# VHH binders against q9xhz8: the designs that were tried, part 5

Target 1, 326 residues: q9xhz8
Amino acid sequence: MGDTKVETISRLAQWRIENFGPCSFKKSDPFKVGIWNWHLSIERNRYLSVRLFPELSRVSKEQPPVAKFVLRVSNVGPNRRFYISPVYEKLLRTTDDCVWHVDSSFHGRFTIDVEFLDLKICPVNGGEASPVWPTDATMQSISTQTTLKCLSRMLEESILTDVIIHTADGTLSAHKAILSASSTVFKSMFHHDLMEKESSTIHIDDMSRESCMALLSYLYGNITQEEFWKHRLALLGAANKYDITDLKAACEESLMEDINSSNVLERLQEAWLYQLEKLKKGCLMYLFDFGKIYDVREEISSFFRQADRELMLEMFQEVLSVWKPV

## First folded at step 22 (VHH)

Design j6
Fold by ESMFold2, fold request of step 24:
Structure j6 (fold): chain B 326 residues (1-326), chain A 120 residues (1-120)
Amino acid sequence: as target 1 above (326 residues)
Amino acid sequence: EVQLLESGGGEVQPGGSLRLSCAASGFTFSSYVISWYRQAPGKQREWVSTITRTGSTNYAASVQGRFTISRDNAKNTLYLQMSSLRAEDTAVYYCAAIGWDRSGYEYDYWGQGTLVTVKP
């Protein structure tokens, strides 16, 4: 109770004022909603003015609130009246950021309610404010993380695996359902075997156990960036062979990010082999549009002796495009 | 309507060769992963070979080294070159497009099959 205490429940706050008489200003004790402590204050001139503001602190300075809220003032007694503010939606840093002038005067006993409709944390350097309360997007993230933990356990602990993969230098266990959901080739391969009573065996003789494990880690959602970078070329080959289109695209994007003079000719050859149109164009731009071909002049003869003749034609067409008079 | 029409089946002596064809219509052939399956009398239908959109191939262990899958996108035709045929290769051979497109729409299209009989 007390004359300065604000009671809170959920997203509601209530300040019961027992006596607002001779003095013209009162400020509540702090009350917590979200991550901030807040104050209400009232000031009486001709009419009642109500302010809502966060308590000055390191939190409110570094993470100021953006609040959507409604204020209500009501008197106590047999002739109870309500006055309700507009819905405010404001960044609240100081006591001056929100002032509600009530179109009536109040004396003695009355109540001030706040309903917080939404609260967000404003980032220090601008950008999008982040919600304080869970949303559908937050629950989706929790659900996704739970699923990834389950899939990781299934792979690492070999829980109910139903296929054995023979690689070049060892074996791995996996789940037909995961492979089939991730690859049209595996879906085709297992189309009538998904109800099989016995474990199936497949051979992936062109991958090491380690690179095949990287492939499985990708499919089960637990591949690390280090593991991906180490095995990018093997993963690209596997993605092409098993028609895993998102992985193929991810490998292509990764290979475009670090094109340099030491790898550009190799990457151009790989892009041709796997029909990676974006990587091919990136390598051609690097070599011709940016003139880096002079950095590989000693390697280029060997490259041309091995290159597909149609690739060489495309390289020539790029030269013509760069040097075209306009 | 999507159609897959197999042809080229027939009788052959052990060790012989056949080439099966699958004419496709009603879709953009080059954008599909396409497979051969077979079903021997009294047995489950089994996967034989798959060719991807980019021409990469995969084979069942039982046919590896003897069968070659290929595609001609200009003619909308899938092929299966079968060599060193054995009695256990006797089956009805089906052409199928099974999977999903770039938008995630699943497809499951089957031909009516062509019979291959390898004589004892």
Scores: ipSAE 0.495, ipTM 0.862, lowest interface PAE 2.6, mean pLDDT 86
Fold by ESMFold2, fold request of step 24:
Structure j6 (fold): chain B 326 residues (1-326), chain A 120 residues (1-120)
Amino acid sequence: as target 1 above (326 residues)
Amino acid sequence: EVQLLESGGGEVQPGGSLRLSCAASGFTFSSYVISWYRQAPGKQREWVSTITRTGSTNYAASVQGRFTISRDNAKNTLYLQMSSLRAEDTAVYYCAAIGWDRSGYEYDYWGQGTLVTVKP
């Protein structure tokens, strides 16, 4: 019939039905939105049932849509009425995935509208659905990735570096602007040197070249998981020394996640040294509240021999807090 | 209002020692990274030393091993212990808080300075 075509405008689809009276079922011609062809169908029993579904194909089978949408049914004429569905958000594979029951009947001439609020492609083997249309989040991601590539090139190619870092076993080149923007200590250090033509030198004698490169990789946004895990303690020390608070917190959280009997005493010492209250309390709870101190019996004597007296007082207080009279 | 007030400057002989103080008010002293700077006559102001919120210290190469920065958060006071003083240490010494807080508020506060003169 000449009333099967659905008109589309980007995210909108409209099916104008000219004659729905003698039959109890109609299905639209396919219409394209996103990468799929779609159908609308209507069925009349006591109520009007409206269905939206993708046309069965290799595309819809292998890459089914996840759609957020609203349906509207309206009649034409002097006494116009319309009904609007709830907002649906569904994975649409078959005709049964979306059925909207309209609490009134429509006969003769009326219109069905679909507004697609969001539309994503669901991969067959799982994973994250891909948006069909760009979002603000997508542009933000592109912008961020571009910036990270620029910073990576600046570090890797030493583009216009203006400071030389002397480490314990080698030198590195870096940018005063990056260091100053990421660390209040470097900001203070370079406060009056930013206008100087000649490159500055600084000494970081307590880091190896490799661990200092891991620090720079963090500051330039391209540290790898392997670099972070290998250098967590050196990065913690640097973050404390140069007041890089987000890195210090990230190192603390990472060190809390894998506390075990082989590392707890070292981590307690580092937490004391760098005033990491969360990590300190976590290590104390692990040792005393959960009784794991018995798992480190061989190491505890040497630890106590080297521990700060104030830390030993806190450890003793924790023992007293968990010790109960029998 | 934020105030940084240096004191303890004066004249000393070469090889002598001097302790500078910086009294801070009008902000939560323990939350700030605080630094010493100095400016010799006719020269650019230069960074001397910085102490962090947790007490970690950093020094300019020219004073490493001779100067010690410290802070007493209970007294809201920054110190600079200077030893083995040389003629080139003659300068006006400034206490400063330069950086940003956790919310991104940038700060740049300076004291009036205290003169240190090392006799020839």
Scores: ipSAE 0.540, ipTM 0.876, lowest interface PAE 2.2, mean pLDDT 86
Fold by ESMFold2, last read:
Structure j6 (fold): chain B 326 residues (1-326), chain A 120 residues (1-120)
Amino acid sequence: as target 1 above (326 residues)
Amino acid sequence: EVQLLESGGGEVQPGGSLRLSCAASGFTFSSYVISWYRQAPGKQREWVSTITRTGSTNYAASVQGRFTISRDNAKNTLYLQMSSLRAEDTAVYYCAAIGWDRSGYEYDYWGQGTLVTVKP
């Protein structure tokens, strides 16, 4: 019979002590919770001192535990008297990192329980501690990645597609549900298309097959940064045409990030065409508030000959705003 | 209260033209994607055309090139210019605002319809 063994179940560990009286100190056998082996120890003084610590090893040195836990000491039996520790949340490296002093002495037969409320691995390189058990954030990430894989397969393998898209230079297959959930225009288009006898086709003659594929990749959650960058002007046009507001905003932010003297007038014209208020303001600030209009002096005359008169009025108002006298 | 009121329906000869109007009230018209639908007797309602808040247009294949949707945000009015009308275009035409608000909750609003009859 041994009274050094700790039994574990789930996040609980229990050390049953049969006789604590002949000695002033006792240490449990190791028990595994998470990636570490642990010990409990007790010491008898004026009070009972309980320690919880990881077994010294390469694992505990390189990846020490950050543990949130509660300790309990109780006598055995149906009329048990017990003491419960505060909730500890500590980085545990040595025997001295957790000492709980019980406000009473226990002799003979009693038990010590540990409940691990949370357990994390502390990385030696200064990264974020990673949980041993799934959290809401971890499960959400797994769920999201699984969904993206499913959507990718639906698109790539044309699983149960119900619409054919005729582009300028080829066809693609897609799902009405995805299109309708992403675009009020497609939602309107397919509002009554629940008839089993009728297959659906749509024409997107103003996009190449490749640019339309980039649009579908966006809608199915699979677009890469390289695809987005390559096709962002076509995607902007499609987002405007099909009222895909988040994509339109993303294209606008991307176009704002690389405003320069070579593209600012074109970007201003595009912002006017697609009613992109942030991009318009950004171009006006670049030209007038930061004075970069002098870098496009040769191009500005041609721009004004072709620009909307209301846009030119807004440009003039920006000039007046920066010239306001003190 | 959101209200969509169609007008301009009537009888027309094949090959003729007609312009439908939809007067909107009770919402910010310029913020909505607005569509025309039609329902022939004994048939399901079908989509005809949509115009976005920025004026981009989309058409059903059966009306492409013959119908023109437009909006006048100053008058809160949607239009459908119909040309080269055929007997198949005979239907009750409905104006509808279908979409979702900024929180993502779906709405759809419908007018009472206006009858267009193209004579045999």
Scores: ipSAE 0.479, ipTM 0.855, lowest interface PAE 2.6, mean pLDDT 85
Fold by OpenDDE, last read:
Structure j6 (fold): chain B 326 residues (1-326), chain A 120 residues (1-120)
Amino acid sequence: as target 1 above (326 residues)
Amino acid sequence: EVQLLESGGGEVQPGGSLRLSCAASGFTFSSYVISWYRQAPGKQREWVSTITRTGSTNYAASVQGRFTISRDNAKNTLYLQMSSLRAEDTAVYYCAAIGWDRSGYEYDYWGQGTLVTVKP
């Protein structure tokens, strides 16, 4: 039996069979695709049954394959006939997980092809299957990471910067193109400069150099969580001032995460100032729905004296909504 | 059809004040970031001020502390209050909506301009 070898190229495996002979069953040698060894088997009964399955191993047991594939059977010669299976997408663990029945008898030399369209690893922990081959998503991820590294370098090394930013206590250099791409305000500011490619200066006097650096780090994709947390209020102000919508949303979400008695009134004021409805609602819920207003009873009078009249009305309405008669 | 129409320009003495208006029509004014630009004789057009959809304002260094941009969404009107005017403020002033919306739609709308002349 010298015809059990399977050849592979890319995502295609081909098994050339010289003759089925008197046998009703044949199994191929192992062939490697992805991280698994595979086998093909054929059984001749009423139909020709073709099976694809992984070789039993620790890898196949702990990381079973989810395969998307097509099977093809064809004879060799001038009267070549082709039979093509449906597209299968299956978790393959045993020999019987996928069986294709072909209503044909092949006498003599014929070929079995398996084309893998996709191959994924099924995690043991029940998580999402991971692809063996790069997908559009993976390529985008790689490209994104590369771009971020480049942008970070451009900022850190001041590569072809064309704008100087004057802050409250220092200066920074940046790229008008990046700023304009992230902010409608900056786009407006640099609209003519972009056309003429001239260097310019802007003033951000309401931010420190450090806070402004955090802003740039965010825009260039190099900000750390620590820096973000440290400067999130300044970043929120900047996001609002320069209409950076995604940053504003990120800041709002961050501020929602750590509402407590020591910061809730300040957060409420900030929510009002920057029109952050989610944060406002969160603060009101904390104070009134959860009854934490008692914990800030010493500060609440001062807050009321300084708060906007409309905010006070909203607070009052919230109190009424949760008020229960004794 | 989108239209921006500037008005309020004229002659003024140094140190004087002037208020420009820009009437907008043909689009949802409140959803746009609006700006003032100016072009002096023999010079390139330059950015003056921008007001966001939420009312945040930005100014060029040359006009900071002297000019005030504001908007009335109910009237679809943009304003520029100019004070302490200088000879170098002489220019044609344009209102413009330049940018993109949250969906990525790009807009670039301009008025015809109004002339401001600061001279003794």
Scores: ipSAE 0.778, ipTM 0.934, lowest interface PAE 0.6, mean pLDDT 91

## First folded at step 23 (VHH)

Design L1
Fold by OpenDDE, look of step 23:
Structure L1 (fold): chain B 326 residues (1-326), chain A 120 residues (1-120)
Amino acid sequence: as target 1 above (326 residues)
Amino acid sequence: EVQLLESGGGEVQPGGSLRLSCAASGFTFSRYVISWYRQAPGKQREWVSTITRTGSTNYAASVQGRFTISRDNAKNTLYLQMSSLRAEDTAVYYCAAIGWDRSGYEYDYWGQGTLVTVKP
C-alpha cells in the first residue's frame, strides 16, 4: 500500500508516511473534505514544510475554500512525539497559501493530521463566505423548514382541524391554535374555546375562499410570492381586520415597491383606509414631490370626489409644502 | 391598576335595545384590542365582539347585524350597542382586553361584568 493515501474521518484527515527517506518532497493522494478534494505535501529542507491545498478544479477555482484548520505531525512508536500548528484560517487557492514549518527531524514513520475546524465556500459573485458544514443557523433553518412543512401538511390535509371558516364563496378548515397565535383578534375569538376543545365556526364573509386560503397559507408559512402578490390587497384587509401586524407591514412594503401612475391613487386610498403611513407618504411623494400628479389628471378629479376630507386636506398640505411659485 | 368597569346592563323586552359601556383605566386604552364576552346562566362564556386598535370590528355570528361595538379612545371607553335583543342574549356581559403587543407582552384583563336580561 503506497504511503500516499490519506484517510479521513469526519473533519480529520490523516496521512501516514512510512518512509520519507532521502526524498525532499512528497505529495499525498487526493482526499475529500467538504466539497473539495485536498492534498497534503511535505518538503524537507532546513525544516519540514507541510502544505494543505485544494485540488485544482472548477469548484476550487471559482469558489475557493476558506478553511479553519490545525495541522499535527507525530511520529509512530512508543515514544510518540507530536507537533501542533497554530490555528489557521485561510483562503486556500494554491499550494503556497498555507505553509507550516516544523522544526522536526522525523526519519521514520510519521503521520500528518489535518483537523478542519471550519470550512466555508466563497460565493462566485463575491460576498461573504458561507459555511459548508451545518451551523446553528443552518440547523435552525432546517428545523424551521421542517416545521413549516408540517404546518403546511396540517392545513392541506386538514389534520386535526378544529375551526371551520365560512368565506364568501366556500369553507375552509383551520386550527384555532395557529390562528390564535397569529392574531390578537383570533385569540380573543377563541380564548375560551381553546380550553374547551370544541369545534368552532367563524365567518369571514368579506373574503373569497381563495383569498382566505392565501391568508391561511401565510399564517401556516407556506404562501408563495405569487399568491401573496395576487391577494395582497385582500391580505391587507384581513391583516387590518384581524390585527395581523406583520402581514400588514409586509403588504405595505409590497405595495410600496410598485407604485406607479396607474395604481398610485388606489394605493393612496388603501393607505388612508388602513392607516399605512409609509405607503401614504410614498404615494404623496410620488404624486407631488416627483410631480406625477400630472400623469393622473384624468383620474384625480374622480378621486377627489370620493376621497375622505381629511385625506384631501393632507394632500393639499403636501401640495403647499412642495409648491414653488413660478 | 388595570380596571375595566362595565355598565348599562338591565332588563329589556325582546326586540329592545341596550347600550353597554366599559370604562377602562390603568392602561393605555388606545393600544389594546378590546372585546365583549358574555356568559349565560348555565352556559360557558362566549366571545361576542372585538374591536381593534384601528377600529376594525368583528362579531360572533349570533349577534352579527344586531350588535355594534365601538370605542372612544379619548374617554377610554368601550361600547356595545345591542339591538333586536332576544331571550338568548340574556347573559352577563364582560369587557376584556386580551392579546399581546409588538414586544410580545401578553395582557389578559377582565371586567366584573354587567347583567343583561331580555324578558317579556
Scores: ipSAE 0.736, ipTM 0.919, lowest interface PAE 0.7, mean pLDDT 90
Fold by OpenDDE, fold request of step 24:
Structure L1 (fold): chain B 326 residues (1-326), chain A 120 residues (1-120)
Amino acid sequence: as target 1 above (326 residues)
Amino acid sequence: EVQLLESGGGEVQPGGSLRLSCAASGFTFSRYVISWYRQAPGKQREWVSTITRTGSTNYAASVQGRFTISRDNAKNTLYLQMSSLRAEDTAVYYCAAIGWDRSGYEYDYWGQGTLVTVKP
């Protein structure tokens, strides 16, 4: 039976070699650790050289492993001796990325152990390597996803809802607890109800049912990008009205991403209305720093007639800041 | 010591107006969402109005269009301008500051209330 098989348990791989006497080189069968297949190889020269490397694959090429590991070589028998490598932490792409030289001669049976202490995967697009094995972050992610799924279900299936929301064109059911946890305004609305009442009704007449559903989806953690994009202005209004700070911020960021000549003045007005400083600044930069004011020259007069005096002052100040005298 | 002190309550005729004030002390007023509640005799306390940190306002349907909530952060004072008062508006009015910190700790401060009586 060939002595090229590697056994694995948990984060340990063991290669048992029966005879290496006549050989100068031996390569192990592939063994799986993490998402990669691995090989060990030994070469006998002046030293016994032990190599750990991933099997060539698309994954190993595009997302090579960063491994933290220790190698151990031990003979088999009553006079068991152990040789232990330093702790290696290496990006492993090729056979030569990690070589451990052992100053020992093994003529009989011996074992090569690899203990993986950590294993990370490099992202395809570059960046910091991420752990393959669960970490606190991983667990949080799993837990978060589970929770979101649960909350989504609660909303979608109206599981134990305790508040009816009247919108402009329909009604929705939700949970006071979720709303209250997300908004101090809702908390204020339901504060007493949470203590004494089983059900309540609120009116959100300034939102459509669909927009309100988007709001709920956001609050319950199951909103899609498409829904968010579609309803982001309504969501912004709601965020402002109900003091949902994170939503307001998210909306602001979203609106910052797609400023153009067709929407910049409107967004500037919205930024002013909702006190979105970043968006305001972005719009002003777009108009004046980048000189796009000329692209909206037909609309700008109307805008000036309607704009707040303070906004106009800020606009003027921005002009002065970018204006270069001849 | 955290304190909310309501004032301005009294008797008014139907259709009349009244302005309530709530003076806050002992906490950072500007960081809180503050609200008015009321409790009529024999009834449960009910939410009336809320004003956010940024000045956005919300009203119960029963008072919408008649009541105006406002705040002066410089004076640490909450106001409720009540107009077109009705008999049904008779209640003890309470101000409350509600919020939570970054750690999720909830703050809930309440005043002692001021009585508003609407009667012919």
Scores: ipSAE 0.597, ipTM 0.865, lowest interface PAE 0.9, mean pLDDT 90
Fold by ESMFold2, fold request of step 24:
Structure L1 (fold): chain B 326 residues (1-326), chain A 120 residues (1-120)
Amino acid sequence: as target 1 above (326 residues)
Amino acid sequence: EVQLLESGGGEVQPGGSLRLSCAASGFTFSRYVISWYRQAPGKQREWVSTITRTGSTNYAASVQGRFTISRDNAKNTLYLQMSSLRAEDTAVYYCAAIGWDRSGYEYDYWGQGTLVTVKP
């Protein structure tokens, strides 16, 4: 008799028992659900006991399942009976971790259904268990990636563009909706613009075509890290001019992260120009609190010829706050 | 209650100059991007100029080089200095604060307008 095989479909495991007598025991062949092989076993004394457990292996030891099930036991014939278990979440390492004691006797021919309502992989070193099957977060990720591909095609293929941007050394096409949703300046520019919707032209004479394309790539969600790093200063200027506050903040944080003696004076000047308080304080701290001003002492004269008087006063005040006469 | 009140309109000869003011109340003026718009008789309202909270400016091509937008955050006042005026500049001029705050809530505030008439 071949009644040891458990058949699976979707999240259901079904074991058909052909003949099961009193005071007996059966264990199924392994069946795969998730990353584990599983067994069902049945034992009957006074009551029918059903066990579900992962096959002992390195996988089940290092990545034990955490699962929710519904057990259903039924027979066929004139005296049809059903048992439906409660639902609990269980961590399954051994044959003793998931046991159902069926309160009605079943004998002879009956069917055992295990429906896997939820199944997760438990990490050995703690942390949050990860689902085996897709969740709402997975669909959100798919939706987001699809949207990014659509936006990339819109920009790359100029699909239904409605504005031409004249840069210092070339032109680009874009969408008023994207510009308006990301910039209060562009939103204001296009607010009542029926004719601008149909044939709009704007001028961004202070950006190269390449740097303006980096700006568009940011707005369409496609900017690479290489593009961002290459154009950080141009993007900062554009973000300030067009009031793209998230980009302005991102440029500031990025410029904070790689302050060094080769760039600190330029960045201090840019921070003053664009009113970037975090970057300004970071540059002052690098120069004075950490003593790196001696690394740029020959550049200071050139810097002061271009620097705002108030900035120079702030630098002097920083020196006074650090210096302690002894 | 947010209010924007334009003033400074009037009649002027071609080539003349005029300075418009917009007094703002009921909000923290320094935190807003503010713009001028205009609407000529029988025409649709059009964008003229925008000034950001940091003072960066943008202008429509039709007024570039002739108009200057500025703001005085201490007085909560927006200005438009118009020079080299032409008959085509005749319109009702509106100031507006349009955008969103740092929490993402949108705003769309308009004044009632001030008439500028440039004589033929």
Scores: ipSAE 0.482, ipTM 0.857, lowest interface PAE 2.5, mean pLDDT 85
Fold by ESMFold2, fold request of step 24:
Structure L1 (fold): chain B 326 residues (1-326), chain A 120 residues (1-120)
Amino acid sequence: as target 1 above (326 residues)
Amino acid sequence: EVQLLESGGGEVQPGGSLRLSCAASGFTFSRYVISWYRQAPGKQREWVSTITRTGSTNYAASVQGRFTISRDNAKNTLYLQMSSLRAEDTAVYYCAAIGWDRSGYEYDYWGQGTLVTVKP
């Protein structure tokens, strides 16, 4: 026989009961949906009680399901009748967490269906429950990772490169489309040249080959944090020169993260040179609001001899605004 | 209405100098990367020079050291100082703003051009 077996497909489970007769209780064999085994049970009283519950195990105790589902009971044969439960959404730990009372008794041959609309794993320490089934966010992540791999291969293997970059100490190959999509300056350079048969040549004589490799790595999406850190100042200069605004902002934020007494004056000068308002304000706050100017008193004299007059005025204005008389 | 109006073109002897101007209106000039292009008769339009929002400059190899791009944001004007002019510099010179804004919307604005002729 075997009318305790539950058939499953996708998010559906069906228990075909061939003979629910003199007994008042029947429990299905376990069936797997998600990470749990489940049981259905039926109990006859003045009405039919249908239960859905996870099999007791370490998994169900430590990672109980939060399930959204619908139950359905129907007879088979020429006079089909069926009853459909409300949509349940419940944390299911025990047999008592889901009981559906059908307002009629069924005998003999009938079926019980479960449709799982959603399943989540409840975290043991609270927080947001994790979905069992993949979402669109997972596919987007796969697509993005695949794209980055393709771009890395294009650069590393020089696949169909169409521009040669002459640096201070070597050459590199790249793609006009990548450069043009990432920089308004390169966009302007190649505006009428994008589909030209002959490879173009550009000169970036103010960067070493290594620094220019870091720039290309950024543009192709495969720069490492170590590589970025090593070349931050060269990348800032290139970002300003080629109007790569996101890179310029990233360099600015990175330079703000490690302001200290040994570098603050240099960074203030770089912020002035490249018009980096956030970094400028950060350096001024470090020096005056937090009083670290006393830690650079020997360096400040040399700095003032070389500093732009307008920058010095801004520094004085910061002193006046912070150290106002009471 | 965005408008770019070039002026300052004319005829010049070899080795001479000219200054081109481009008056801009209808947009916030200081927020744009602006370029000069040129087109010789029967040839493809080519890039000459670009100046960024912060004043950084880039030049085509053919004009490096002879041409100087500059901008005056108070007057909404782009300039191209041309020196040591040669016969191959004869072209119609165009002022253009080409790129995208912070939201990624592309812009492509052109002037009508000013003719520079370097005499044989």
Scores: ipSAE 0.479, ipTM 0.854, lowest interface PAE 2.6, mean pLDDT 86

